# VHH binders against q9y6x5: the designs that were tried, part 155

Target 1, 379 residues: q9y6x5
Amino acid sequence: LPPKLLLVSFDGFRADYLKNYEFPHLQNFIKEGVLVEHVKNVFITKTFPNHYSIVTGLYEESHGIVANSMYDAVTKKHFSDSNDKDPFWWNEAVPIWVTNQLQENRSSAAAMWPGTDVPIHDTISSYFMNYNSSVSFEERLNNITMWLNNSNPPVTFATLYWEEPDASGHKYGPEDKENMSRVLKKIDDLIGDLVQRLKMLGLWENLNVIITSDHGMTQCSQDRLINLDSCIDHSYYTLIDLSPVAAILPKINRTEVYNKLKNCSPHMNVYLKEDIPNRFYYQHNDRIQPIILVADEGWTIVLNESSQKLGDHGYDNSLPSMHPFLAAHGPAFHKGYKHSTINIVDIYPMMCHILGLKPHPNNGTFGHTKCLLVDQWCI
Key: E = the ipSAE of ESMFold2; O = the ipSAE of OpenDDE; V2 = 0.75 times the mean of E and O plus 0.25 times the DockQ between their complexes.

## First folded at step 7 (VHH)

Design xa23 (framework vhh_5j56_2; at its last look DockQ between E and O 0.56; V2 from the best seeds 0.00; counts 0 for: pae O 2.8 > 2, unsure alone 56.7 < 65)
Fold by ESMFold2, look of step 8:
Structure xa23 (fold): chain B 379 residues (1-379), chain A 127 residues (1-127)
Amino acid sequence: as target 1 above (379 residues)
Amino acid sequence: QVQLVESGGGLVQPGGSLRLSCVASGFTFDTLDYYAIGWFRQAPGKEREGLSSISSGDSGSTSYSDSVKGRFTISRDNAKNTVYLQMNSLKPEDTAVYYCAAGYKYGRGYTFPYDYWGQGTQVTVSS
């Protein structure tokens, strides 16, 4: 039997939710597998960039999905959550499902993972669902398990994406214990259903399963707003993305726009593209705009005084609040092992190893994940 | 404070048309896709039913339920901060109180939790 891998993401699952909320089903999963307590994600700590970093092993500047909202000045193309299917945006990298299904006697399946309904390098996942947020977790899981059991050539790599707890984290904030307890209980029940379904179908013992996320969530407040209209007339720039990392395309001299913004708030850093800190690995792509504004943790950049979000993400990737976790179970993984931290780009070379794939050039370090794997020496 | 006011309901014969308006205040449609306004209806003794929605993004992305697709059209006028529901080929089964509602897009999915509701406007389709 070829090795098989199911990669599952629960969007916006902050690492310390595991310590602050109850997860009986996820804890059982971890007990029989491995846990990485913190995954250090890539800057900007947003959904599309970090999901693509997981499956490419690349920093955002290298894979080209540099934000959830982007503009390409040469082609005049716009990218957004609702306008994400043009392969132009995705073609700067090769995601693992493409590499996997181009191998002899292998195919890939996808349930809603960002990019899996796009023909990247003229190649789309062998089995996939068109993105539709109204499709239940149960239906996503049913399709994935059907494809894992009944495909020729066999599905050896599958992905499954779920929108929570990200949506509720934005709405309530991560520190609303009452509402987040209800939300996270429902997610734990879905993890229980996933494990039970895999056991019932005979997949559990021979399938490697990774449960992870793209980023965390931080608490926001109406008392922590940065109003751009107070500092600069919006006619002087085109706004490509707003918060917590604003992407600013000047309509007038760039230095003049920078000077109007640099003292706008003590809770915001203003960077010329060339001055973006090297530790972000966020400079070398034409889709990164000439000026970015990076809000401090918990601060929101707005055009008017109101905000409807009580939680947000996208902040500095050094912040523990931005970090997800990773749990895994299956024949490739140790049982009952806990690991402190890895980088999110390290997941890709680990997955390539498990599947026996040659990784494309990437920014991950296989050595960082060796301790999770039964076929590797940790020490 | 988000406020929504519906208007344009009334009595109409089968096969007729009505245009509902929803005037919004307390938020402005943006170049970014962060808000939606949806139309809902509720007939006596029945559950509230979603009909159509339109987003705040530049494209003004729309959706329709199967029960109204092809007969109803949602549109907006950003200058007036108003969303419309054009209802054509009306049937007695369309008799209900019609509500507009507004919600904020959270995360990747564009299913909007609708936290703000108008007072409703009665539509009656009868010969």
Scores: ipSAE 0.391, ipTM 0.653, lowest interface PAE 2.0, mean pLDDT 91
Fold by OpenDDE, look of step 8:
Parts: sequence; structure tokens; C-alpha cells
Structure xa23 (fold): chain B 379 residues (1-379), chain A 127 residues (1-127)
Amino acid sequence: as target 1 above (379 residues)
Amino acid sequence: QVQLVESGGGLVQPGGSLRLSCVASGFTFDTLDYYAIGWFRQAPGKEREGLSSISSGDSGSTSYSDSVKGRFTISRDNAKNTVYLQMNSLKPEDTAVYYCAAGYKYGRGYTFPYDYWGQGTQVTVSS
């Protein structure tokens, strides 16, 4: 029988939550499996880009989902979390669920993972849920596990997505111990439900399960605002994305716009597209706008408005506050093994290996995850 | 600095129609999908109820509560920074003070925290 893999994402689960809060269920999961303490995600550190990087192994410039809000100047199309259904945005890469499903005697399933309710390369998962935030975790879990257990051809790859603790992180800020404790306890309970469900169905011993996240969360404040209106007239540019990485489409000469912004704040770096640091791998895509503004950690770019967020993400991907974790359990993984760090793009070649899939060209390094796998040598 | 002003309320017969307006200041609809405006209502002795919402940006995504689906329609005019609620087939049960509210979007599919509220407009449905 072909191996099976369930990929689970809890949006915005910062890595150090594991050290600062109690997770009885997740710790049990880790005890019987593996933990990567820190996962370096891709720039920008936002939901859609990083989720697509997980399942493609590509940097954002390569898979084409370069932000939660995008604009294509040629087609004049817009992308947002409320307008993400056009395959145009996704077709620059092939996600793993498509690769898996195109194999003989295999199918894929998905519960609200970004891109899974869109036909990509004319292929959509055999089983999927349209995104609906009102659908409970329980219902998502029930559908996924049902498909894993009863489908023909068998579901060999499945994804499960949940919006917390990201939403609460934004609302309360990651430093609110009282509220975040409550939220994270709920997350741990959901992990308990997941494990229990898998055991009840007889899937636990044979199913590979990865629990991870796309990014962390940093504390914001009303005292750390960058007001663009103080630097440049709104009529001189179109704002494609705002904070903490602003995407600027000039309406006048780009150089003039740049010059007005370059010294706007000591807490914000301003880049022409061609000058974006190489380490971000965020340059070679037409969907990246001519000017990018990158706020320092904890700073918020605003117009003539106040931010309502106490936490945010999207910052430099080298910041620890932006990093999620990865835990895994199943036949493919060791038991009781902890690893310090991997890159988020490394997950894709690992998953391909587990599933016996030939990976598409990607930016991941399989060698970084070898120590997690029982069938690999680890020095 | 966000201000919302409702208008368009009044007395209407059962089965009638009203169109409410919410004019926003300090708030703009543009290409960014970072905001939402919602319509709420509160009847005497009852809790406030969410009815409909519309997002900023080009997506213009909308939502409706089950209680008003098929009868109410939310729309916007970006040039006027105005959100509308077209209410058709009104019932006595729709009698309430109607409020518009604005909030920032936190993330994908999240419930908007509506921190800015209008003063409300009275809608009375009676024969």
C-alpha cells in the first residue's frame, strides 16, 4: 500500500509558543515523533505565500504567490484572500496534491488549505472543501479522516488548515499571556481531537502526520506606526499591499516615488525591485511591484489611519518571531527526535520522499530533513 | 477617526422596501482588502444582530445572515465611500435600530472586529 501523509497547518503558530505555554497533546505527539523547533519560512512571511511554499518547495518569486494581496499589471487582475479562486495565480507552480493525484491509484484530499479549492493545472483534489471560516475544526477533521479511510482510489495525501492561533494573535498580540493561553489551550485540545480521531479509525500507526504552521506573530503597538501619508501624496501611487511589507505601484516616475519614500522612516527599508536583498528570494516575478517597503519588526505601515492589530506577521523571515515549528509522527519518522531548524521549502522534498513522488524542481534541500526519517542516514 | 453616518430609515408597511445608506469618513475603499463594513440591527430587549458585511478592495466580498438572505442586499459606492443596504420584503420582525460598523480585517476569513459604529437609524415595519 502506498504511504499516506496528512499535512496540518495551524496558522500563525509561533515556534516559541512551545516553550512558553503548555501543550500536553502536542507534546505527546512530539514524544512519539519528531520536532523541528524552528522553521525558517519564506519572505514575505504571510499566509498564502508560505502555505504554497510548503507544498511546492519554492520561494515566492518562483511559485508566484508573492503576497496575500497581489496585482498583475498585464491582466489587471487582483488577488486577495477574498479573491483567490482564479487559477491564473496558482499555475506558476505544481503543488504536491496535484502531483500526488496524477499518480495511478492515488487521490488527494483537502480541508481549506490555501489553493486546494482551485483547479491548478486543470486538476483539483478529488476531495476538498471550499473555504469557509465558519466550518468547525471538527467538521474539517471528520471529512479529512473519512476520506483518508474510505476513498477509492485511496487518499494518500491530505491537507488540513485551521485559522488559529493567527486570528487571536492579531487581535490580542502574542504577548497577551491571558488571552493567548486560552487560545493555545484550545489548539492543543484540537490536536488531541485529531490524534484521538486517527486512533479511533485505526489510522494512527500507519498514517504520517505533519503538524506545522506558516509563520509566527510579533507584537505591535500604536506607538510604532509608519504613516506613508507623511511622506508621499496618495495620488502618486497605488497601494497593492500595505503592512508590514508594502507593495507600491507608482503613478508617476518610479524614481520620484522612491525618493519620497526612501527616508520616510528609520524603521522602514525601501527597495526598488531590482535592489531587494537576494536573501529574500523575492525579486524575479512580475507580480512583485516596482517598490517594496519593509517595516522593522513590530512596526506597522499605515496610511492616515490607526492600526487595529496588536500582532502582525509578514516581516523579515530571519526574525525568530516569524518562525513556526514542525512536528511529525508516523512510520516515516523517528520517535523522540528533535531538530533545531530547517527551511520551510525543505518540507516539500521530504513529503515527496515519504510519498514516493518525483519532486518538481524546487528550492528545498532534502538533506536538511534526513535526520527526521527512519530510512535515511543521519550523521 | 473613522466616522459612520447611517440614513434611510423610517416607517414602512409589511412587504415594503427601504434602502439604508452608510457614509464613511476616514475610511476609503480602494484596491486593498483590509476593511469591512457591516450592517447590524438591535430591537428593543434583544441583542445586537449582524446582518451583512462587505469588504473593501476590488473583491467586494459579501456575507449575509440567514435571517436576511434573499431579502437584503449590501452594496457599495467607492466614489462616495458609501455602503448601502437594500431591504426588500420587510417584516414586522425587522423593526429595529440599524447600525453600520467598520473594522479592520485581521486575516483570511476572520470575523471583523467592528470598532467603529454609526449612530443608528430607526426602521419600523408596521401596518
Scores: ipSAE 0.040, ipTM 0.558, lowest interface PAE 2.8, mean pLDDT 92
Fold by ESMFold2-Fast, scan of step 7:
Order: sequence, then C-alpha cells, then structure tokens
Structure xa23 (fold): chain B 379 residues (1-379), chain A 127 residues (1-127)
Amino acid sequence: as target 1 above (379 residues)
Amino acid sequence: QVQLVESGGGLVQPGGSLRLSCVASGFTFDTLDYYAIGWFRQAPGKEREGLSSISSGDSGSTSYSDSVKGRFTISRDNAKNTVYLQMNSLKPEDTAVYYCAAGYKYGRGYTFPYDYWGQGTQVTVSS
C-alpha cells in the first residue's frame, strides 16, 4: 500500500493563537501526533507566495509567485488572486502534486489549494475543485475523502484549503478577542469534523495528515497609515502591489522615483531591487519590480484613503506575528512530540520523503524535520 | 465612504433588452483588486439571487450565474466610475428589483456579504 498524505491549510492561522485560545480538537490531534510551534515563512508573507512555497520547497524568487498581485513587463501580463489561471505564472516550479502524478503514476486530489486548478507543466491535479469561496468546508472534505477512497490510480497526495481565520483576521484584526474567539472555535470544530470523518471511513490509522497555514496576522490601525499620494504623483509610476509591500514600476527615471519615495515615511523602507536585503531571498526574478516599499509591522500603505483592514500580513518574515504553526498525525509521525521551529520551505522535502518521491532541487533542509518522523534517527 | 446609485430599470416586453447602470463613489476602478461590484436581484417572495460580478482591478475579472450566462453582460467605464449590466433576451421570470452592491475583499475570496448596497431599480418584463 503506498503511503498517503492529506495537507490541510487554514489561511492566516497565527502561531500564538494556539496559546491564547482553546482548541480541544486540535489538542487531541497533537497529543497523538507532532506540533511545530513556529513555521518561518518566506517573504513576502502573503497567501499565494507561501502556499506555493509549501508545495515546492522554494523561495518566491525561485518559484515565481512573488506576490498576490504581479506584473510581467515582457509579456504585459497581470496576475491577481481573481485572475490566477494562466499557467505562465505557475510554470517556474514543479509542485508536489505534479511530481506525485508523474514520478509514481499515482493520483492527486485538491480542494482549492492555490495552483491546483491550473495545469502546471501540462499537468493538473487528477481530481480538483475550481476555486469558489462559497463552497463549504464540508463539501470540500466530502470530495477529498471520496477521492482518497475511490480512485484509480490511488490518490496518495491530497490538499484541502480553507479561507479562515485570514478573512476575519483582516476584517476585525487579531486583537478582537470576541470575533477571533468565535472564528477560531469554529475552525477547531471543523478539525473535529475532519478527524471524525476520517475515522468513520477507516482512513485515520493509515493516513498522514498535516495541518498548517501560510502566514499569521498583525493588528493594523487608522492611526498607522502611509499615504503614498503625499510623496509621489501617479503619473511617475505604475503601481503593481500596494500594502504592506508596494511594488513600483517607474514611468520615468528609476533614481528620480526612488528619491521622491525614500523620505516619504519613517515607517517604511524603500529599496531599489538590488538593495533588497539578502535574507529575504526576494531579488532574483523579473516579476519583482524595480522599487519595493516595505511597511513596518502594523502600518498600512494607502492612496489618500482610509483602510478597511484592521489586520494584515505580508510583513518581514522574521516577525513572529507572521508565523504559522504545523501539526501532524499519522504513521510517519511520532506521537506527543513538540518541535520549536522549522522553515516553511522544509515542508516540501519532508512530504516527498513521506510519499517516497524524489524532490526537485529546493531550498528546504530535510534535517530540520527529521525529528518529527518515526523512520529517522534523531536525538 | 462607498456609495452606489442604480438607474436604468423599467418596463420591457419579453425578448427585449435593458441596460442597468451603477455609479460608484469612494473607490476607483483602476486600482488593485480590492473591491467587487455585483448585481443581485430579488423577485417577490423569493430569496435574493446573485447574478454577476466584476472586480475593481485592471484585470476586470467577471463572473456570471448559470441563470443569466450568455444573456447578461457586466462591464465597466472607469472614467465614469460606473458598472453596467446589459440584459438581453429578457423573460417574465427576470422581473425583480435589481441591486448593485460593493464588497471589500478580505483575503483570497469574498467570504463576507457585500457591505454596500444601492437602493435597487425595478425591472418588469411583461407584455
């Protein structure tokens, strides 16, 4: 029987939510499995980039999904999370479901993980759902479990994506205890439903399950705004992405645009592309614009308007508020083991090991995750 | 502050055409993909039904419900900050109050109801 893996993402699940709220179902999952308390994600700390890093093991500059909004100057193509189905954007890397289908002649299944409804290198997930935020968690779970039990070739890799707590984190902010408590309790109940469904179908004992997220969330405020219009006129540049990392394509001399922006706010760093800090691994891709603005934690870049977001992410990946967690259960994993920190790019080579796949060259380090696994020697 | 004003409703015969307009204020259509403008309708004694949407970003990404796909077309005029719904091949069952609504995109998808609503415009398809 080939090993099977279900990878579940709850978008925007900040690591320290686990310490500030009660999760009885998730804690039962962890008690008989493993917990990584912090996952250091990639820069920029946004949904599409980090979801693609999880399944490729690559930094954003290497896999090509460098933001939720992108522009390619050569082809004049625009990318957004509302217009994400052009394979052009996804073809700079090979995600694990493609490797799974081509290397082992096995099937993959997907309930709305970013990229899974797009043919990548002429290969689309064997079973998938087109993205639709109106589809319930229950319907996504029903499809995934049906495909895990009733497929030929067998589904050995499955993904499941859910939009919360990210949407509520944005709307209410992570410091809104009342609204966040309600949302996180609902997520814990969904985890309970997931475990119950897998047990009823006889999948639980032989399935590896990873529950993780792409990023965290930090509190924003109408008192912490950077008005870009106070510094530069729109006629001087094209805006590719705004907040908290602005991507600027100059219409005039790059140095002149840089000079207009460099002293705009004490709460924003302005970088020429070649001056972006090496630790971000955010430089070597044509989709990264000539000038990048990086707001300080909790600050929002706006165009002469208030912000509707009371929480946001995209900030420096060294910030603990930007970090998710990882929990896992199944025959590949130890029981009752806690680990402090891994890098988000480490998840890919770990998953390849569990599935018996040869990983494509990647930025992860298998040694960082080996202590989670029963078949590895670790002290 | 987002505001929406609908116009263009009225009485038409079956098989006829009508164009609804929605003038938006409080954001612009050439910015990033932060807003969606949707058209909804509500017939007497029925639940409100979503028909079509268009994003505020440069992509102008559109969607349609199965009940109107091929008959209705959503479009925008950025200079006028206006969204249109062109309705062709109208049927008596299209009779409803038509609403324009704007929603802010909190995260990847639209997980919250649209926050801003117009007053509605009556469309009656009758001989």
Scores: ipSAE 0.566, ipTM 0.767, lowest interface PAE 1.3, mean pLDDT 92
ESMFold2 (binder alone), look of step 8: mean pLDDT 75; pTM 0.778

Design xa24 (framework vhh_5j56_2)
Fold by ESMFold2-Fast, scan of step 7:
Structure xa24 (fold): chain B 379 residues (1-379), chain A 127 residues (1-127)
Amino acid sequence: as target 1 above (379 residues)
Amino acid sequence: QVQLVESGGGLVQPGGSLRLSCVASGFTFDTLDYYAIGWFRQAPGKEREGLSSISSGDSGSTSYSDSVKGRFTISRDNAKNTVYLQMNSLKPEDTAVYYCAAGLKYGRGYTFPYDYWGQGTQVTVSS
């Protein structure tokens, strides 16, 4: 029967957590599989953008999910991570579950991956759970494993999303060793449960499993705040997104707003849209606002208030603190192989290869991941 | 200090309805999505179950567990600093102590970490 793939995301799992904490279950998974030590994500280093980049192989400017909070000036629509069900926002790309369902007579299954409870190009995941953070990891896993056993048509691609360690990373900060140790141990136990469940159901030996994440986390502080109200009056602009990348829609002349912001703080960069660094691949989309502010690592942009977040992400994607990892196990993958770095957009064409799908045009490079795969020559 | 007070529980027949209220003090709902309020329940001998959540910054942002979806509705009144849980088509298995919880919104969703909890209100569905 066709190859099967389960893609698992633990939101906000910074790559160097693997070196600073003990993960006995994850290390057992890696021992008989592959590890990519760093995945260079896309800018901005936020949840919705990077989750959609994983499943489309596209930069944010190309797939259209350019932030967790967005505004489209043409249609006057607003998007947030709690109001994400309008297909308009997702239709600029074709995610892998849609490709899986349309190219062959195959099914997809989804437990809460961003976009999977939305019809995209009139196609929704064959089996899915509407997003609900109160649903346990075990319930998500039970549904996914049940659906993976369906054969008419077979479920060949499945996704599983979990909100930790991102929520705790924000609350405690990544430098809180006591709280982060507790949270990361729980995640390792969930990975152990996942492997045990797949073995018990006879799925383990024939299923390809990827465990990855969308971004990392960096330490923030009440001593590292940028107060926008000290630079510019709120009547001059509409705020579309705040921190650590602020999206500014001017209500007056763009140059006047830029001039009020450009020297506001030594700890943020202020860009007119056309001046955004090319290396970010964050310019060619109407949802990217006329002015963006990019805070330095660990700095929080605020509106005349304190911040309760001790950790955050969204910063420059060149920062190692923003990078997740990728681990994989299964018949498609080598055993005991370690790789240094791939780009997050490279995951999509690799997954298409494993599933025998023709990828849509994308920004990934299959050659970057070929050393992970048993059916490829590394040279 | 943040405090939450639940009310509206009681005894109801199967198929009946109840509306629970959660009054918050020590903070107010604002126009930005910074806070989350959730409803949870715990029956004797069972784990605590998350039922529904609503964000502070968006009156349309709600979430429901499969066990209550279509039967329960969460809403808020920002002027009264109150969150409601409208419970319809109640079943004997809905019998539990119902808790209101509040916290800052960290990352995606509202399940963890909730920092502030009310004392609970008993709901009993029996004929």
Scores: ipSAE 0.177, ipTM 0.507, lowest interface PAE 2.8, mean pLDDT 89

Design xa25 (framework vhh_5j56_2)
Fold by ESMFold2-Fast, scan of step 7:
Structure xa25 (fold): chain B 379 residues (1-379), chain A 127 residues (1-127)
Amino acid sequence: as target 1 above (379 residues)
Amino acid sequence: QVQLVESGGGLVQPGGSLRLSCVASGFTFDTLDYYAIGWFRQAPGKEREGLSSISSGDSGSTSYSDSVKGRFTISRDNAKNTVYLQMNSLKPEDTAVYYCAAGEKYGRGYTFPYDYWGQGTQVTVSS
């Protein structure tokens, strides 16, 4: 029968959590599978950008989801996580579920993964749930496993998204061991439920399962705030995104806005779009604003207000605190193999290989993931 | 610093209408989904209940509790930095102190924890 893959994301699961907390169910999963200890995500290290990079293999400047909040000056359209249904925002790339459905006449299924409830290039996931954060993990899992078992043409690619530990990471901060241990234990229990459900349905032995995340989390503080209103008046610009990467659309001369901001804080880098470091791959898209502010790790940009967040992400993608992990199990993967690091864009060509799909042009390198796979030669 | 000031409460007969206003200072309505404004009420001897919310983002996405859905409408005026609650078909059980609250979002489509609260405005529905 055709190969099958379930891609699971736990939003905001920092790689170092694996070393600081106990995950008995995840460790059992890894024991008979593979672990990539760090996944170097794309800049900016935010939910929507990185989830779309996982399924397209593209940097944000190439796939067009460049932030969780975006503005297009030509159409005057706005994007946010509560206003994400316009295909306009998603059409600059082809995600793997679209390729799966069009290339092989196979079905895709989705429980809440960003973009899966939107028609992209006139193709929507064959089975999907409209985004609703109130829907339990159990209901998402029930639908995914039903679709994996009871579809014609067969569901060969399925996605499952869960909002934790990101929400708790923001609320408590990643260094709150008491609250984070409770949250992470619950996630480990959900992983146990997932494995048990797949075993009971007879899916486990023939299904490839990837458990990953989009980014990590770093500790923030009321003592580490950058107040933009102390440096520049609101009449000089339109704010498109705020923290920790601010997207500034000038209403006056761009150089004047830049000069007002460049000395605002020693804990923030101010870039004209063309001066954004090449290593970020965050320049060549009209949705990237003329001035970008990048706060140092753990610093929060505010507008004469205090942030209640004790944790945040979006920072420089070279920071280990921003990195998720990847664990995988199934017939495509070695057993008991540990790998140090891959790029998040490498996941897409690996998944295409597992499913027998021809990948669209992408920024990933298949060679980086070869050692995870049983059918590949690894030196 | 974020401040919220409610107005528009008063005495109204059953079946009547009131429009509550909440003037926000310390943040502005913009395209960012960083904040939400919610309306809550608390009657004597009862727990505080959420009624409706509106996001700060461009869509102005709204939500309503089942007890007020179809009767209450939340809206905003970005130029006045004001959120309104239009209350129609008022019932005696709608009698309460009404609070405007604002809060920062934690993660994608999760809760709106309401960190900033107004002082409240009394609504009394009685004949």
Scores: ipSAE 0.281, ipTM 0.564, lowest interface PAE 2.2, mean pLDDT 90

Design xa26 (framework vhh_5j56_2)
Fold by ESMFold2-Fast, scan of step 7:
Structure xa26 (fold): chain B 379 residues (1-379), chain A 127 residues (1-127)
Amino acid sequence: as target 1 above (379 residues)
Amino acid sequence: QVQLVESGGGLVQPGGSLRLSCVASGFTFDTLDYYAIGWFRQAPGKEREGLSSISSGDSGSTSYSDSVKGRFTISRDNAKNTVYLQMNSLKPEDTAVYYCAAGIKWGRGYTFPYDYWGQGTQVTVSS
């Protein structure tokens, strides 16, 4: 009986949504499983970086996906979340599906988790779907469950990614109770569908299921804009990423660009790369630009224009609004246990333990998740 | 302010080809990474179906539904402010009104309803 694990992500699911909205299906899942109330994600609190941290156990400076928009000064390559298929960007780490396939000669399956449609160290997920946002949750779930039941070698690790509630969080903002209630109710119904499908297929009792997210969401406003054009002329720099963490590549002397930016707004911090706070673990990678601007929570950096985003993320990872949660159910997990906080990098060594894999060197601490597991003693 | 106009629909034989055009006014396709253009269709008595999308910016990443992948190709001409849908190997079940839509990319994908819609162009595949 090899252990099996399904890892599910609902993008942008802020932890405190669990306190402010009703989730009958998710609460039923948690009642017979475990809940981690807050997951402290990695900086910057963006989709691609945090999804890769979940499956590698590494800080962004170590796994190399340091933003959703990146520039590598050595190779002159550009990356975006809409042009992400070059293996170069992903090869600084080994994600768990690669380890699963190479170490244990097992199969992996993937429904649209970032990186799973890219060969990484010449290894692609055994079964995968090319990213397409138009594919329904039901179709993703159908493929995953088909592969879990009908694969040789057996699928022991599977991932499932869904774009909500992130898209609605951006469009409406997390304080729009009417629109967010509608979206979160739909997500809870999808969780109900997931559990029902696994029960109908005879998978539920023997499958470990983790439901988590990459980050939260905070309210933005037209009253909280930082106009970068009022700080510095476009001729002095190349903009690699804008908001809420701006990545600045100077065209002139770095110190001169820094001096033009450093006192421009009371609502952003300006860092030379060497001065980025150590607690961010966001310094030691060529893809991190020479100057980084970090907006205060709820502030948007713009270029002499308005922003249509009413919600955003990417902010300081110490902010509770940036934190997701983790819920899990299955034979590896205790029943009815609540835990306060883990680090997002702790998920990887926990998943390796469940699957019987030797983890690659990582930034997670197995001791932080030990109390969630039935085969480990919490003292 | 933003307007989309579809053209290129008509009657074709099964196995034939058509190229649909979507011309935008009120904004340019050579804009920020936050915009996307999609093609949709709706046949009588059926729900509206998403077919393909193309993102804004230099990269122009594309996506396709399983029902049209390999037969339909989306492309962009920024100089003409036009998005095209090249439709090959057409089948009677491709008969529908085809719509162009423009929206803001909200997060990683285009899971959100598009904000701006064209009036539609009829495609009929019959002998």
Scores: ipSAE 0.198, ipTM 0.510, lowest interface PAE 2.4, mean pLDDT 89

Design xa27 (framework vhh_5j56_2)
Fold by ESMFold2-Fast, scan of step 7:
Structure xa27 (fold): chain B 379 residues (1-379), chain A 127 residues (1-127)
Amino acid sequence: as target 1 above (379 residues)
Amino acid sequence: QVQLVESGGGLVQPGGSLRLSCVASGFTFDTLDYYAIGWFRQAPGKEREGLSSISSGDSGSTSYSDSVKGRFTISRDNAKNTVYLQMNSLKPEDTAVYYCAAGIKYGRSYTFPYDYWGQGTQVTVSS
């Protein structure tokens, strides 16, 4: 029987939530599986970039999903919710569900993971749901478990995406213990429902399950705003993305725009594209704009207005507040093993190993995840 | 004070059409680039199902569930502060109470559950 893997993402699940709140269902999952306490995500620490990095093993400059809002200077195309299904944006990499279907002639199933409702290299997930935030976790789970029973060809890779706790993290901020406690308890209950459903269907003992996330969350405030309108007039540039990483496309000389921005705020770093720190791996792609502004943790870039966000992400990927976790259970994984840190790009080659797939060239290091796996020697 | 009021439900024969309206009060769609309005339905003994959503602000980005794509169309009239769901080629399986709801949108993510809900309007597809 071929190995099967279900990859689950709870958007915006900050790693240290595990230490500050009780997760009885998740802790039972971990007790007989593995926990990676911190996953160092890619820069920028946003939903679309990091979800695509998980399934490709590539930095954003290599896979092409460099932000949640993008502009491609060569083709003059804009990326937004209304055109996120254009394969153009996704074709710079090969996600694992495409590899799964093409290398082994197996099926993939998807409940709303970013990119799974898009034909990428002329291949779309065998079973998928078009994105709709209104669809319940229960309906997504029902579809995934139904599809995992399909055998012609067998579904061996499945993904499940849920928008929380990201949306509530933005609305309330991660320091709102009362609201975040309620939200996180609900997520733990959904994990309990997931495990119960897999057990009832006889899938639990033979299925590899990964529960992870794309990024964390940090507290924002109306007292920590950077007003771009105080630095530079709108006639000088086109704004491609705003906060906390602003993507600036100059309408005049790039150096002139840079000079107007570089001393605007002590809480913002201003980079010409070639000066973006190498450690970000955020430089070599046409969708990365000529000037990038990076706000300090907890600071929000605005255009002469207040922000309604009490929490945000997108900040420097070295910040622990931006890190998610990874938990896993199944025949491929050790039981009761705790690991400190991996890179988010390391998840892809590990998943390829579990499924018996040859990974496409990637930025991950298989050695970083060996200690999680029963069939590997840990060094 | 934010409120959502649904109307336009009723009895229709299979193959018929209905247009549901959701009137928002206490805020305007023009000023809420961060809000999404969604249509949901719930039939007796079944889970609540998401059908369609539209973002506030200038873009008006839309999405649809597979069960209604091609048959239902969501639209917005900012001057009337109203969201519509045009339902065509109605089937007996479309019989349910239909709700509109408003939530905060962050990139592609929405607050779930939605923060504001209408009371619902009954749609019955039968002869």
Scores: ipSAE 0.019, ipTM 0.347, lowest interface PAE 4.7, mean pLDDT 88

